# VH-VL binders against Apolipoprotein N-acyltransferase (lnt): the designs that were tried, part 22

Target 1, 229 residues: Apolipoprotein N-acyltransferase (lnt), of Prochlorococcus marinus subsp. pastoris (q7v0g7r236to464)
Amino acid sequence: WQTNMPTREKTNFKNQFINDKLISAQKIALSNDAKLLITPEGTLNNNFNLNFKSKIRMLAGGFRNSKNGLRSSLLGYQIGDKTYSSFIDKHRLVPLGEKIPGFLNIFSRGLSAVGGIQPGSDSRFFKWKFTQPLAIAICYEITDGFKIRNAVKSGAELIISAANLDPYPRKLHYQFLSLARVRSIENKKDNIIISNTGPSGLISEEGKIIKLFDPNTEQNDVVNPNFSI
Below, E stands for the ipSAE of ESMFold2; O stands for the ipSAE of ESMFold2 at other seeds; V2 stands for 0.75 times the mean of E and O plus 0.25 times the DockQ between their complexes.

## First folded at step 4 (VH-VL)

Design s3 (framework fv_iluzanebart)
Fold by ESMFold2-Fast, scan of step 4:
Structure s3 (fold): chain C 229 residues (1-229), chain A 121 residues (1-121), chain B 107 residues (1-107)
Amino acid sequence: as target 1 above (229 residues)
Amino acid sequence: EVQLVQSGAEVKKPGESLKISCKGSGYSFTSYWIGWVRQMPGKGLEWMGIIYPYDSDTRYSPSFQGQVTISADKSISTAYLQWSSLKASDTAMYFCARGPYEDFGEYMDVWGQGTLVTVSS
Amino acid sequence: EIVMTQSPATLSVSPGERATLSCRASQSVSDNLAWFQQKPGQAPRLLIYGASTRATGIPARFSGSGSGTEFTLTISSLQPEDFAVYYCQQYNNWPLTFGQGTKVDIK
């Protein structure tokens, strides 16, 4: 699900609005015989709850409260769930005001601006019930080739790259896509990319773009990676 | 091809028990609600209740609560409508339908062919 | 429960003519309204959901409009296969409820 919602306006949406959009996205996914629905980073508001039972397996970008503070996460919903039953937390948070070179500086400013978010485990390996393991990159984690490689060495069979790149320059969107292609090539694994306004699509294990969604549009579409789910 | 196939016509006497079936195929059976609708001869449609096959979460219309039992067996993609003691007033066509996607319901997009139940002495 | 009232009970129309069917809810159902077609001896068929969205495979001559308590189904150029009973159904509140139906007959 490429949501195509402005980041600023999305912050003030009521849970009912998000629930209505998720119901629509799940209906479209099911009508196309999809097995998994994936949303961009930060799609769900803090303290979000489904007002319906999930009809499809879903990985949704959102937030969770933990013992040690607020986490930015991909939240796993199984069929029948009203609340997430699994998660993987975003690993890296950079202190506001620190000098960070190049590409990473842009991503870290966005993350720091949210405030109160605590880093999770540095492992990008996600073992999810009833699916084969996944390697997960949330936003700038795609720049860390060693952590993605370690997830694949641990058994991950598909890379999922979830982001919200709206606050960032267009040139950075293309750099994100290029990095996702490199991760697929070096690990010999398909990569599903999902972002609020793009890029979103499927990259093959040889780095070939199999499908790319139209940028700056709301789009629900099906991709078929070399992966059992 | 998405289909709901219902069991055949039934002729029963008052006081007898009956269980009719609705088998889904061509889709993920546990991802959709199954609803039951009654149509008495020459009359309109009445909603009886719904079941979510994944966990057998069941909801009845107030006028049918306690009159019938709705159940499902997800291992064979089949939903059931059951009476413990039939009355002549239960004579009707019974339809099963797929939907709704939301927690308590919306529209029915796929329908079974119907099961005619006749109850007479 | 929400009571759905359809009018007219029977509508007589010649092929090629426009048919307009009304459905009223006893309280607001937002746009959570569906229209179904039923031919004799057959199961109902979904035509419209969300008050105005055509279901897959439904011809463009069928259109729905309205919100809240007043809804309309329009058949712009009636075909011979369109002679049937039409039902509206709300899915805004439990229990789900149907209208009593409008029969569309040949004039």
Scores: ipSAE 0.000, ipTM 0.408, lowest interface PAE 18.8, mean pLDDT 76

Design s5 (from b3 with heavy chain S104E, light chain S93D; framework fv_rovalpituzumab; at its last look DockQ between E and O 0.07; V2 from the best seeds 0.00; counts 0 for: pae E 15.9 > 2, placed apart)
Fold by ESMFold2 at other seeds, look of step 6:
Structure s5 (fold): chain C 229 residues (1-229), chain A 123 residues (1-123), chain B 107 residues (1-107)
Amino acid sequence: as target 1 above (229 residues)
Amino acid sequence: QVQLVQSGAEVKKPGASVKVSCKASGYTFTDYGMNWVRQAPGQGLEWMGWISAYTGDTTYADDFKGRVTMTTDTSTSTAYMELRSLRSDDTAVYYCARDYEYSEGWYEGFDPWGQGTLVTVSS
Amino acid sequence: EIVMTQSPATLSVSPGERATLSCKASQSVSTNVVWYQQKPGQAPRLLIYGASTRATGIPARFSGSGSGTEFTLTISSLQSEDFAVYYCQQYNDFPYTFGQGTKLEIK
């Protein structure tokens, strides 16, 4: 689900509004026989609860409270859940070089504003009940090809790339897309990209863009990624 | 300089309507939501509703649903609040207030506020 | 609708002293609370957001704390310009709601 909510209005996502949007998204997903609903990084706030039982398995970008502080995560909801039952936390990744101007500084400013989002585990392998193993990249984590490759070697069958790119210039949106294509090619795995107002869609294991949503509109769509051994 | 400038004071009879304008300057109008808050004389603050300048989506407080309409005109960077079927207890100062962005696009609270528009409903 | 209840209604303190204002929510609002200052004839001024973070340009003598249902605004060294009415507001869910205000009077 590409939310098409500008980041500057993102904190006005209210629990009822978000629940209504999730109900609509799940209805659309079910009417199209989707098996998994994915939402962008940061869609859910840190004390969010569904006011309905989830009708579809969902990986939702959001925040969770942990013993060592607030975490940015993909939160896993099984069918019947009102509260997430699984998660994978964002892990900090430094920029690869000086030629990506301001990316780390922008991210660092965001960390301080949220009260210092803490880094999670560095593994990008995610396995939960009743779903195929996944390789997860949250935002800047797409730049770490080693971690994604290790998740694929551990059995991940699909790459999920979730991001909130609205704070960044459009040039960085295209760089994120290009990196996602590289991850798909080098690992020979399809990559589902979900971002808020940035690129969202499906990239084949050969790096071809199978589907790319219009970045300026809220959209729900179903893609059928290939799984490979 | 980020600024919200509201239309001037109005005097209305019960049963009439009023439309208050709020002209924004100094920022990209469509990047921020707009709130409307009123304050009766000597009383506290009461939130009336919110509108997205980007989508036009609105959320109204229950006490005002059915008689409030909030709109925007992106070409003039202006938000509007119309309150219909005015009653004497609608006498108040009406404020527009922009969503406050504290960092990286997170909105908590309201800043800036307009200067307020006094609406007096008197028979 | 989430009810925000402030106490005391009026607080009289001398300059240089500490003032402590309370705000209670009828249900958990996490840390989704803001504090405003309003002087007579003026629009409210944003002081604290996220229950504890000062807005840009707010002096360090203002501090906020709390989570869940109980929130506190503290002014650690009251100055004469701090005479005003203070409101808390939750932004956890629509409709947004304000407390009824605490009037801070300088003795």
Scores: ipSAE 0.005, ipTM 0.436, lowest interface PAE 15.8, mean pLDDT 76
Fold by ESMFold2, look of step 6:
Structure s5 (fold): chain C 229 residues (1-229), chain A 123 residues (1-123), chain B 107 residues (1-107)
Amino acid sequence: as target 1 above (229 residues)
Amino acid sequence: QVQLVQSGAEVKKPGASVKVSCKASGYTFTDYGMNWVRQAPGQGLEWMGWISAYTGDTTYADDFKGRVTMTTDTSTSTAYMELRSLRSDDTAVYYCARDYEYSEGWYEGFDPWGQGTLVTVSS
Amino acid sequence: EIVMTQSPATLSVSPGERATLSCKASQSVSTNVVWYQQKPGQAPRLLIYGASTRATGIPARFSGSGSGTEFTLTISSLQSEDFAVYYCQQYNDFPYTFGQGTKLEIK
């Protein structure tokens, strides 16, 4: 689900409105026989509750309150869940032994504007009971190839890259897409990209763009990567 | 048959608390949220809050935040609403109402409603 | 908080005639409106959800319409059991809010 909701307007959406949108997205996904619904970074608000039982496995971008502060996460919902049963938290960008490339500085400014986000675990490996393992990159995490490669070496079968790129210039949208292609090539794994107002689609293990949706439009569509759930 | 049966009428003094129970039957309790709505005599309906029977998470209307606590007991399929620091304008009928499922897990509106519990607050 | 305003406060109509009840939201609620019927001494009864869809067991003479900020409930060919108070409610945002009610009474 490519939500196409501006970041400022998204912070004003209420839980009920988001639930209505999720119901619509799950109906569309089920009508197309999808096995997994993925939403962009920050789709769910920090006090969010589903008011329905999820009808499909869903990996939704959102926020969660942890003991030590607010976390930006992908939240895992199994069929029948009303609250997430699994999660993977966004972590700080810490390049090993190298300076941050200049084009990434704007990500740091955007991250600073999102108040109170605490770093999570630096592992990008995500396993839940009824799915194959996944490698997860939330926004700027796509720049850390070492962490993604470690997740693939640990058994991840698919890379999922979720982002909210609305606060960033179009040049960074293109660079995000280019980085996602590199991760697919170096790990020989398909990469599903889900963003709010930036690129969304499927990148093959050879780095080919199999499908790319129009940016800045709300879209739901099915892609078939090389893995099974 | 899906039913919500509430505890009986109560008479309280100002400053006291009241805890109304709502026992559910005929459905899987943890699958649906529970709402609480009150109606003062001769007045309209006022939503007080919502609770997830699955997680226990709550959302309260601003007018009641700080004075209301909603809980559930999944072992007895019972929801509870406690209103503290009662005053005379809290005299009302208090309803529990389940989220209405119109198609396989989509929820809009409230159905069924409990029979209501009259709480009278007077000196 | 979204304010729901109903009009008229009281509507007097003869049996067999048509009644039209209005509900206005202070901001857009899309189609996220429900209608309830309440008779004296009873809990509210769900009539219409999603602005226009009848709940299970609701007679066809009840119909709803509208989107955005303006909504109507229409009761065609009024029956004696239809004289009650009717409430609209939005479920677009927390807090959920109700209109103040329209009393439908025999003329």
Scores: ipSAE 0.006, ipTM 0.430, lowest interface PAE 15.9, mean pLDDT 77
Fold by ESMFold2-Fast, scan of step 4:
Structure s5 (fold): chain C 229 residues (1-229), chain A 123 residues (1-123), chain B 107 residues (1-107)
Amino acid sequence: as target 1 above (229 residues)
Amino acid sequence: QVQLVQSGAEVKKPGASVKVSCKASGYTFTDYGMNWVRQAPGQGLEWMGWISAYTGDTTYADDFKGRVTMTTDTSTSTAYMELRSLRSDDTAVYYCARDYEYSEGWYEGFDPWGQGTLVTVSS
Amino acid sequence: EIVMTQSPATLSVSPGERATLSCKASQSVSTNVVWYQQKPGQAPRLLIYGASTRATGIPARFSGSGSGTEFTLTISSLQSEDFAVYYCQQYNDFPYTFGQGTKLEIK
C-alpha cells in the first residue's frame, strides 16, 4: 500500500481515518490473493490500535513506546491481531566522530526534526511466525549494505525497504531506488520497496525494476517476489 | 432511531446508467461503512461492494468492477451507487445497508437496511 | 470465491414446531457467518452474527451455531411471523457471499 499521505498532514490524521484506509487496503489485498500487506514508514500514529481484527498478515510502519523511549518501527500483525504482536525497530546509522556524506546528512536532519526517537537493534533480520525470514531496511538503513548482507546470511529470503521520503527532494527518491537495486544485486534477493509518495514496487534479484508504482498517487497493488509466504 | 432512506424506482434502457441514493439519519454518518446489495426478482442476495463514509475508500465485488462507482456526500449524509452499461439481468431491487457492530472484525453483518430501490432494465 | 450452500431450499413446518436450517461454506469461514430473515416486499433483517450471537431485539427462540464449514440456524417454537426466507452470509473472505436462501412455509 503506497499511502500518499503528506508528512505534515499524516500525523494529524485521526486513528479512524487510518483504520478505514487499512480496512480498504486489506480488502483489496485479499481480493487479489495477497499473503502480506506492507505499509510505508511512519504510517501509524503512536499508540495505534486497529478497530478490527487483522484479516491478513501485515507489516505496518509506525511508532511504538519502549522502556528506552519512542521507537520508529515496522510493526507485525498476525491474522486476528488488533495490536502488533511483533516488531523490528529502526536503528540510527550515523556514527559519532565520522564525516557523514551529504546525502546521509539529509537522513540525520530528518531524525533530528522528529525528535525523541531512540535507536533500536542494528540487526536487520526479522523472523516472523509462518513466514520465511526477512531482511528489513527502514529509510536510511538501505545505505548499510553490511547489515542487510548479515540478515541475508542469517537466512532472510526477501528484502523489504520501507520509507517515508516525502520531506526530501525527488533526486533523493531515485537515489533510494538505486540503493535498493544494489542491495538486491549484491544479495541475489528480490526487494519490495514501499514509500509514502514513492518509489514503491518490486526489484528483482538482478536489480531489474519488475514493477514501479506511479509517484504521488495512492496505490494498492500486488507484487509477486521470488519468495514463498 | 437509525434509518436509511433510498431514492425511488427507476426504469432504464439497456446501455444506460442508474444512480441510486441512500440518505442516512440517526447516527454519525462517517462512523460506519455502507454496503450495497442487490436482489433480482425471485432470486437471492448479491453483495456489490462497500464504501467508507469517512475516507471515501471503496471495495467492489469482481462482477461489478469497471461498471460500479460508489460515493458519499458527508454534508447531506448520503451514499450513492452508480451502475453503468445496464443489461436486462441488472433488473433488481438495490439495497444500501450499514455495517453493524464495526468491531472485532471489519463488520458483523448489516443493519439497518434501506427500503430498497427497484431498477428495471427493459429492452 | 467462497460458495455458501443452504439446505433445504424449502422447509414446510407447522406453528409451534422447531425448524433447523443448514448453511455450508465451500471452505472454512471460522465463525464469520451472519443470518438474515426476509419477508416478501421487505429488506432483510439481521438475526445472528458471529455464527451464534443474537442481534439486538431478536427473540430468544432464534439461535445459531457452527464453525468452520457447517452452520445451523434453529427456531425453537415457530410463530406465524417467522414464515419467511432465511439467508446465511460469510464475511471471512472477500467477496462477501450469501447462500441461496431457505424458504420456511406453513404445512
Scores: ipSAE 0.006, ipTM 0.476, lowest interface PAE 12.0, mean pLDDT 78
ESMFold2 (binder alone), look of step 6: mean pLDDT 92; pTM 0.930

Design s6 (framework fv_falbikitug)
Fold by ESMFold2-Fast, scan of step 4:
Structure s6 (fold): chain C 229 residues (1-229), chain A 124 residues (1-124), chain B 113 residues (1-113)
Amino acid sequence: as target 1 above (229 residues)
Amino acid sequence: QVQLQESGGGLVKPGGSLRLSCAASGFTFSNAWMHWVRQAPGKGLEWVGQIKSKTEGGTTYYAESVKGRFTISRDDSKNTLYLQMNSLKTEDTAVYYCTTEYDSWDLGSYFDYWGQGTMVTVSS
Amino acid sequence: DIVMTQTPLSSPVTLGQPASISCRSSQSLVHSSGNTYLNWLQQRPGQPPRLLIYKISNRFSGVPDRFSGSGAGTDFTLKISRVEAEDVGVYYCMQATQYPPYTFGQGTKLEIK
């Protein structure tokens, strides 16, 4: 088991470890001519900086500090960036009380334990210069079909679902997968699912599972979604 | 910050063997593709071979002129690259440089950092 | 193997004047990724090679802006806008589009008149 370390030394160790993993992941992606590297929600620590210049476009789950407080985000890195140059923040962090179904309450309980995070824009539309626009769902945002539909209507050609489901029961992991399939069918768009320990993979515009990674196994692989125009 | 330092060169007779080392610092060596490039006195550059990172299988590739005689290896725990040279010929006489593809991230794109070189002389 | 051919092989130039070196490849250097892996190296007398320019036109860290690269496909040029005494040496083009092997031009010696 890993040694218990003081907070400062533990943070420095984790930052070095994450940087080394990102370097490896980017090399694998580039050797396969990938266009984009996507990481799960919460991959980067608070105040994380790359110790290298990004060599591929990357969407990394993490946190950013803003004038309105700490934001949970998917952070966009262009080639050459050491710090993110684009972002999309989680919008909804707290559920509407008793009206939320049990499985949504489970999602929300985990998020409620994290203090200091501020809500962001409710738009799930993300666009980089000279690239296809994306519809982004971070964790339980996959349950909001209306906002994902609005992103697709705005031009998004692919849905990306990024999560960290480790705190949640295994049964809920498969409910998340089922919701991702529903979103793909509703919008006729492929969905790339990235989660820390699973499920992760590619869902077609017809809701078919094209590729699914083995749960609880570290995997780096390339998926080629189809874009409809 | 990035530094590469070769060692192990010297005078050796034809048919002999020699082992070169390249000590690396200032970057994450285990993630770098490493190369050997040589230069005969007064001549141009010739690529000798490469070794990929462990993450990418540690695969080795060699120039046809040295294939079967030279072996490239690495010890990531010591941040060191090696070139084992066997069955040396007079035409192997050259300065041997180690170089890295670390900042050159399109993998196979350019040799970003170079060592000072070590001279290998194969003569009777 | 891709063959790299440089012209001229020797370039005498007066300090402060421009210099130009050409490099031609036997095959297109456009990779399947859309990138062109044509690079330029400088070797000063008694020194190891140093990366000057990568992917046709990008200056490597610490390289003065008097150095510029251009070209496409199979024809490439390295230009020095105002040659300085420290620029004396041999310049090599190289390709990394198709490997193994990586291949180099035969080198161009830049000399001060």
Scores: ipSAE 0.000, ipTM 0.420, lowest interface PAE 17.2, mean pLDDT 73

Design s7 (framework fv_falbikitug)
Fold by ESMFold2-Fast, scan of step 4:
Structure s7 (fold): chain C 229 residues (1-229), chain A 123 residues (1-123), chain B 113 residues (1-113)
Amino acid sequence: as target 1 above (229 residues)
Amino acid sequence: QVQLQESGGGLVKPGGSLRLSCAASGFTFSDYWMHWVRQAPGKGLEWVGQIKSETYGGTTYYAESVKGRFTISRDDSKNTLYLQMNSLKTEDTAVYYCTTGPYEDFGEYMDVWGQGTMVTVSS
Amino acid sequence: DIVMTQTPLSSPVTLGQPASISCRSSQSLVYSEGNTYLNWLQQRPGQPPRLLIYKISNRFSGVPDRFSGSGAGTDFTLKISRVEAEDVGVYYCMQATHWPPITFGQGTKLEIK
């Protein structure tokens, strides 16, 4: 689900809007026999709960409270869940004021601006019941080829790249797509990318763009990745 | 010169309807989120609602007092913002202003205002 | 909804003297990225509002330097260092941190004694 939604909207209206759009997105997904619905990074606000029971397995970008503070995560919803039952947290935290390459510098500024984000486990391997093992990259994590490679070595059969690039220039959107293609090629795995305003779509294990959503539009659509043995 | 000009106000009976227009000039209207703000005679300012630019999906938001009765729309080809007001109440009597929202890079402030158009709801 | 409370509601002032208007919000106006979307508007009699100050303390284009804004969190102040005859009008604080709705203070009427 490519949401095309700004980040600075008031929480209660954003949550009502997201619930309505998730009902619509799940209905569309089920009508097309989809097995999994994926949303961009940061789609769900802190303390978000569905106002309905999920009708499909869903990986939703969002925030969660932990004992060690606020985490940016992909949140797993099983069929019947109103609250996430699984998660994988964004692991990278870049200290304020460090010199880093331009692309990485932009992402580190964004992480600092959110405030209160705690680093999670550094593993990008996600084994969720009833889903093929996945390698997960949340926004900036797509730059870390070693961690994605380790997830693939651990058995991941598909790469999922989730982002919210609204705070960043359009040039960085292109760079994100380029890095997603590189991860696909170097690991010989399909990559599903999903972003708030784009880019979103499916990249083959050869780095070919199989399907690309129109940027800056709200779009629900189905992609069929190849799971390599 | 950046300008906003409202029109369409007038006298209407309770339960009636009016459509206000706001003509924009001197800036790239399509890039801006737009607001309607009203002011009852001798009273303060009240936000009526807003509409995002089409880049952000043209989403509309309304104050609770007008929700379900008022509709905001825009026509970027004509540089015009609209407010359709239905089921008008005496409490809707006010001068209605259109104002600019944020240009994406510059934050949320109401930097340009029209001269206002008077809506009087009276029997 | 965020409630914005201004004091005083009416301020008679002598020409050339300073004036100060306070604004209090019912909740913090600091957004997650660190900005505070508290703005000040001036409305002269019979005219539309005009933006004076945005994000607490930034003077809008064409606004004289005798106007200044300050504050943080929930407490904000607009100061006029030397009131001139043309400053007569109603002053409003507004918040755009938490919307919808955008909310305004009830207004402070500045009058010359």
Scores: ipSAE 0.000, ipTM 0.425, lowest interface PAE 17.5, mean pLDDT 72

